# Designs tried in a protein design chat: VH-VL binders against Nucleoside-triphosphatase THEP1. Part 34

Target 1, 177 residues: Nucleoside-triphosphatase THEP1, of Natranaerobius thermophilus (b2a6v4)
Amino acid sequence: MTESNILLTGKPGIGKTTVIKRTVELLSCSSTGFYTREIKRGDPRVGFEIISLQTGERLPLAHTDFTTAEDRVGKYGVKAENLLGFLKEINEAMTSNKPQCLVIDEIGKMEFFTPGFHETVDKAFQSSYPLLATIMKKSHKFCDYLKNRGDTDVIEVTENNRDDLPEKLAKRIEEQL
Short names: E, the ipSAE of ESMFold2; O, the ipSAE of OpenDDE; V2, 0.75 times the mean of E and O plus 0.25 times the DockQ between their complexes.

## First folded at step 20 (VH-VL; framework fv_cixutumumab)

Design ka8 (from u6 with heavy chain K100A; at its last look DockQ between E and O 0.95; V2 from the best seeds 0.77)
Fold by OpenDDE, look of step 20:
Structure ka8 (fold): chain C 177 residues (1-177), chain A 121 residues (1-121), chain B 108 residues (1-108)
Amino acid sequence: as target 1 above (177 residues)
Amino acid sequence: EVQLVQSGAEVKKPGSSVKVSCKASGYTFTNYAISWVRQAPGQGLEWMGGIIPIFGTANYAQKFQGRVTITADKSTSTAYMELSSLRSEDTAVYYCARLAYTWEGWYFDYWGKGTTVTVSS
Amino acid sequence: SSELTQDPAVSVALGQTVRITCQGDSLRNYYATWYQQKPGQAPILVIYGKNNRPSGIPDRFSGSSSGNTASLTITGAQAEDEADYYCNSRDSSGNHVVFGGGTKLTVL
C-alpha cells in the first residue's frame, strides 16, 4: 500500500521540526504549510510560534503571557485565531493543482483549538499531495486514527536517525510528485 | 454574552427560495465556525452545512449540495443560509449554531432560537 | 456517508441509571457530542469529547466510548431529564457533521 503521508513522532526536543525543515529544503517542489518553533525567554520555554513556509510569516500560537486566553494548554494561553490564516493557505493550496508538499507541524493540542484545523488535517491526509507532519504522542482518538491510517507511515525521530531522515524523506516525497 | 439571533419565520411557496440570517454577537465572529441544522416537525436534527468565516467557503451535507448556500459576512458578524427550490419537506425549524473546537473535541455550544420555514402551496 | 444510530426510545425509573448509546463507524475516529432537546427548544450541549461537561450541566451526566460506540449515561435520572438526546460526530471523511436519529428518554 502506498504511504503518501508521513507522520513524525518523537520526544520533545528530538528535532522533529528540524527534520521537516531540512526535508523541505531538499525538495524540488514548493512546500505549503507551517512549522512550529519554541519561544524562549532566556532558558525557559514561554510559548510557541508558527511560521509559514510560503511567506515566512510568524505568529505566536501559545504563550505564557496570554493570560486572558480562554483556551489553555498547561501554562500556555492559546491564541487559536492566529492559526486560521495558515490553515487558509493550506486549504487554498490543496485546490491549486500544483505539485507541492503539504507540511503540518504540529498536529497537537494547541492547534486543535482552531476552527477548521481538524477538517484541514483530514483533507490533507486524503489529498493526493505528499504530506509531512508531526503529531503529538499522547493518546487522542483523532490522532490515533491518523497514526493508524493505512496510507500513513509513522516514523519515530531519534538521535540515531534524525540526521539521515531528511534525505530519505525528501526522496520518498519526490517519488510521489 | 454569546448570542445568535436568527431572522423571523418564513412562509414560502414550493420552488421559491428562502434566506435565513444568523447574527452573532458576544464573541469574535471569525474565531468560530457556524453551522446550520434543521429539524422537521417531529423529526431529528439534520446538519445542512457550515462555514468558517475567514475561509469563506462552506461545507455542505451531500443531501443539500447544489441547493443550499451558506455565507458569512464578517463586517456584520452574520451568517446566512439560503435554500432554493423549496419543497414541502423543507418545512422545518432551521437553527444556526456555533461550533467550538478543543483538543478534547468539538461541540455546538450556542444555538439560535431557530427560524421556522413553512413551505406550502 | 457515515451514519449514527440510536435507539428511538428508552425509559428509566426516577433515580435510576440509564445509558443511551450511539453507534457508527466514524465514532472509531472521532469523539461524539451529546445534546439534550426539550419540546419547543433548541438543543443543549450536555457532553463532548471523552467526558467533558459544559458549565451548568449536572454531574449525573457522563460520556464514554468504546469501539464504534459512544454512550451518554445519566446516573440518578431526574424528572427534568426527560427529553430527546442526540449524538453527533463527524462522518468518515471528517468533512461533514452527522447526527444520530435521537433517543427519547422517558423518566418513569
Scores: ipSAE 0.715, ipTM 0.903, lowest interface PAE 0.8, mean pLDDT 94
Fold by ESMFold2, look of step 20:
Parts: C-alpha cells; sequence; structure tokens
Structure ka8 (fold): chain C 177 residues (1-177), chain A 121 residues (1-121), chain B 108 residues (1-108)
C-alpha cells in the first residue's frame, strides 16, 4: 500500500518543527499549511503561535494571557478563531490542481477547538496530496485512527535521525508529485 | 445569551422550495458551525448538512446532496437552508443547531426552536 | 459512509442500571455523542467524547465505546430519565454528521 501521509511524533523539543521547516525548504513544489512556535517571555514559555507557510502570517493560538478564554489546555487559553484562516488556505489548496505538499504542525489538543479542523485533517489524509504533519502522542480516538491508517507512515523523531530526515522526506514527497 | 431565532412556519406545495432562516446572536457567528437537523412527526433526528460561516462551503448529507443549499450571511449573522423539489415526506420540524468543537469531543450546544414545514399533498 | 443503529426501545426498573447501545462502523474512528429528547423539546446534550458530562448532567450518566459500539449507561435510573436518546457521530469520511434512529427509554 502507498503511504502519502507522513506523521511525525517525538518528545517535546526534539526538533519536529525544525524537521518540517527543513523538509519544506528542500521541496521544489509549493507548501501550504502552517507550523507552530513557542512564545516566550524571557525564559518561560507563555504560549504558542501559528505561522502560515504560504503567507508568513503569524497569530497566537494559545497564551497564558488569554485568561478569559473558554477553551483551555492547562495554563493556556486557546483563541481557536485564529486558526480559521489557515484552515481556509488548506481547504482551498485541496480544490486546486497545483502540485503541492500540505503541512499541518500540529494535530493536537489546541487545534481541535477550531471549527473545521477535524474535517480539514480528515480531508487532507484522504486526499492525493502529500501530507507532512506532526501529531500528539496522547491517546485520542481520532488521532489513533489517523496513526493506524494504511496510507500513513508514523515516524518518531529522535536525536539520531532528525538531521537526516529532511532530505529523506523531501525525496519521498517529490516521488508523489 | 446565545440565541438561534428561526423563521416562521411554512406551508408548501409538492415540487416547490422552502428557505428557512436562523439568526444567531450572543456569540461570534464565524467561530461556530451551524447545522440543519430535521425531525418528521414521530420520527428521529436527521442531519441535513452544515456550514462554517467563514469558509462559506457547506457539507451535505448524501441523502440531500443536490436538493439542499445551506448558506451563511456574516453581515447579518444568519444561516439559511433551502430545500427544493419538496415532497410529502419532507413535512418536518427543521432545526438549526450550533456545533461546538473541543479536544474532548464535539456536540450541538444550542438549538433553534424549530421551523415547521408542511408539504400539502 | 455508515448509519448508526440503536434498539428502538428499552425499559428499566426505577433505581436499576440500563445500557443504551449504538452500533456503526465509523464508531471505530470517531467518538459518539449522546442526546436526550423529551416530547415537544429540542434535544439536550448528555455525554460527549470519551465520557464527558456537561454541567447539569447527573453523574449517573456515563459513556463508553469499544470497537464499533458506543454505550450510554444510566446507573440508578430515575423517572425523569424517561426520554428518547440519540447517539450522534461522524460518517466514515469524518465530514458528515449522523444520528442513530433513537431509543425510547421507559422507566418502570
Amino acid sequence: as target 1 above (177 residues)
Amino acid sequence: EVQLVQSGAEVKKPGSSVKVSCKASGYTFTNYAISWVRQAPGQGLEWMGGIIPIFGTANYAQKFQGRVTITADKSTSTAYMELSSLRSEDTAVYYCARLAYTWEGWYFDYWGKGTTVTVSS
Amino acid sequence: SSELTQDPAVSVALGQTVRITCQGDSLRNYYATWYQQKPGQAPILVIYGKNNRPSGIPDRFSGSSSGNTASLTITGAQAEDEADYYCNSRDSSGNHVVFGGGTKLTVL
């Protein structure tokens, strides 16, 4: 069975987002989607932001300063509406015929609060486009389903493989295009 | 606080169309999906389709694909459902409902009071 | 692309435990959500996700799932629990919402 979907897992801070960004830099095709970054105030992490690969737009997804947010993960309030525009970009890309790689960093607790995220992820996994994503390790029925799909390769990022993965993944993604 | 106010009851002839409105208030309209769910007399709940207003793209149950059009007007915070080629089995109460998403699951948290559509045979 | 199947009716003696089941292929991949509906009223949420109860739902209500089956369990059923119960989930594509046919619970 062909595996068009690549899911990266691994310990926090191991470099999953760096693998994503370096892989995208090596691709000859365009990339549509987003990645996440920590927001720090001095040393401590105070939140997470999302960045569009296509436009470079940045918006906070979660922050300790979002004290009145109804949607929360631990100490972070989640501003789920900030992901909506990024999901629109991915959905529009899936209706085009342009060769491209879809990128979703991360399929995680915070992103699930956004209307349409679950559906966008489902569509992306079922599409013919190459997909490069990161996913939370926590047991969750939908996430477990994604990890167990026959067309999906789950790769744990480690200190031993993280430097080699970008070239291997880029070559593999280009084989699909 | 959160309200979904639906348009009034309608009586229609077979073969015609009906358009039901659902005006939302008390929340940010574009941050939630709106679904349409109907219930015929003495029958169960049947999902017809839904829309996320900021996307503008609707999803439809297979049974209704080609007969239902669901739209949203962000400027008035109003969702619409139009059902065409009406037949007697389309007689039902039509609800709009707000779909909330969480990492722990998703659910319809607020419902309109329903709009009775009667297709006169 | 699956339908959710529920038994049309079930009875429980006052104070006893009852399980209402929902079967469908998509339940292997997606959580079920449970609604209670009384005559002339819109449905109300009872259980969502793995086993989450919204505020105001008594702790006698619980949910579970295994394989293609989800269950709503009421321990110590009370007269007020008499209602129709609907399971709700996604179809096999994950993009469409589906409801089970409903189960009428009678408390004897």
Scores: ipSAE 0.705, ipTM 0.871, lowest interface PAE 1.2, mean pLDDT 91
ESMFold2 (binder alone), look of step 20: mean pLDDT 92; pTM 0.937

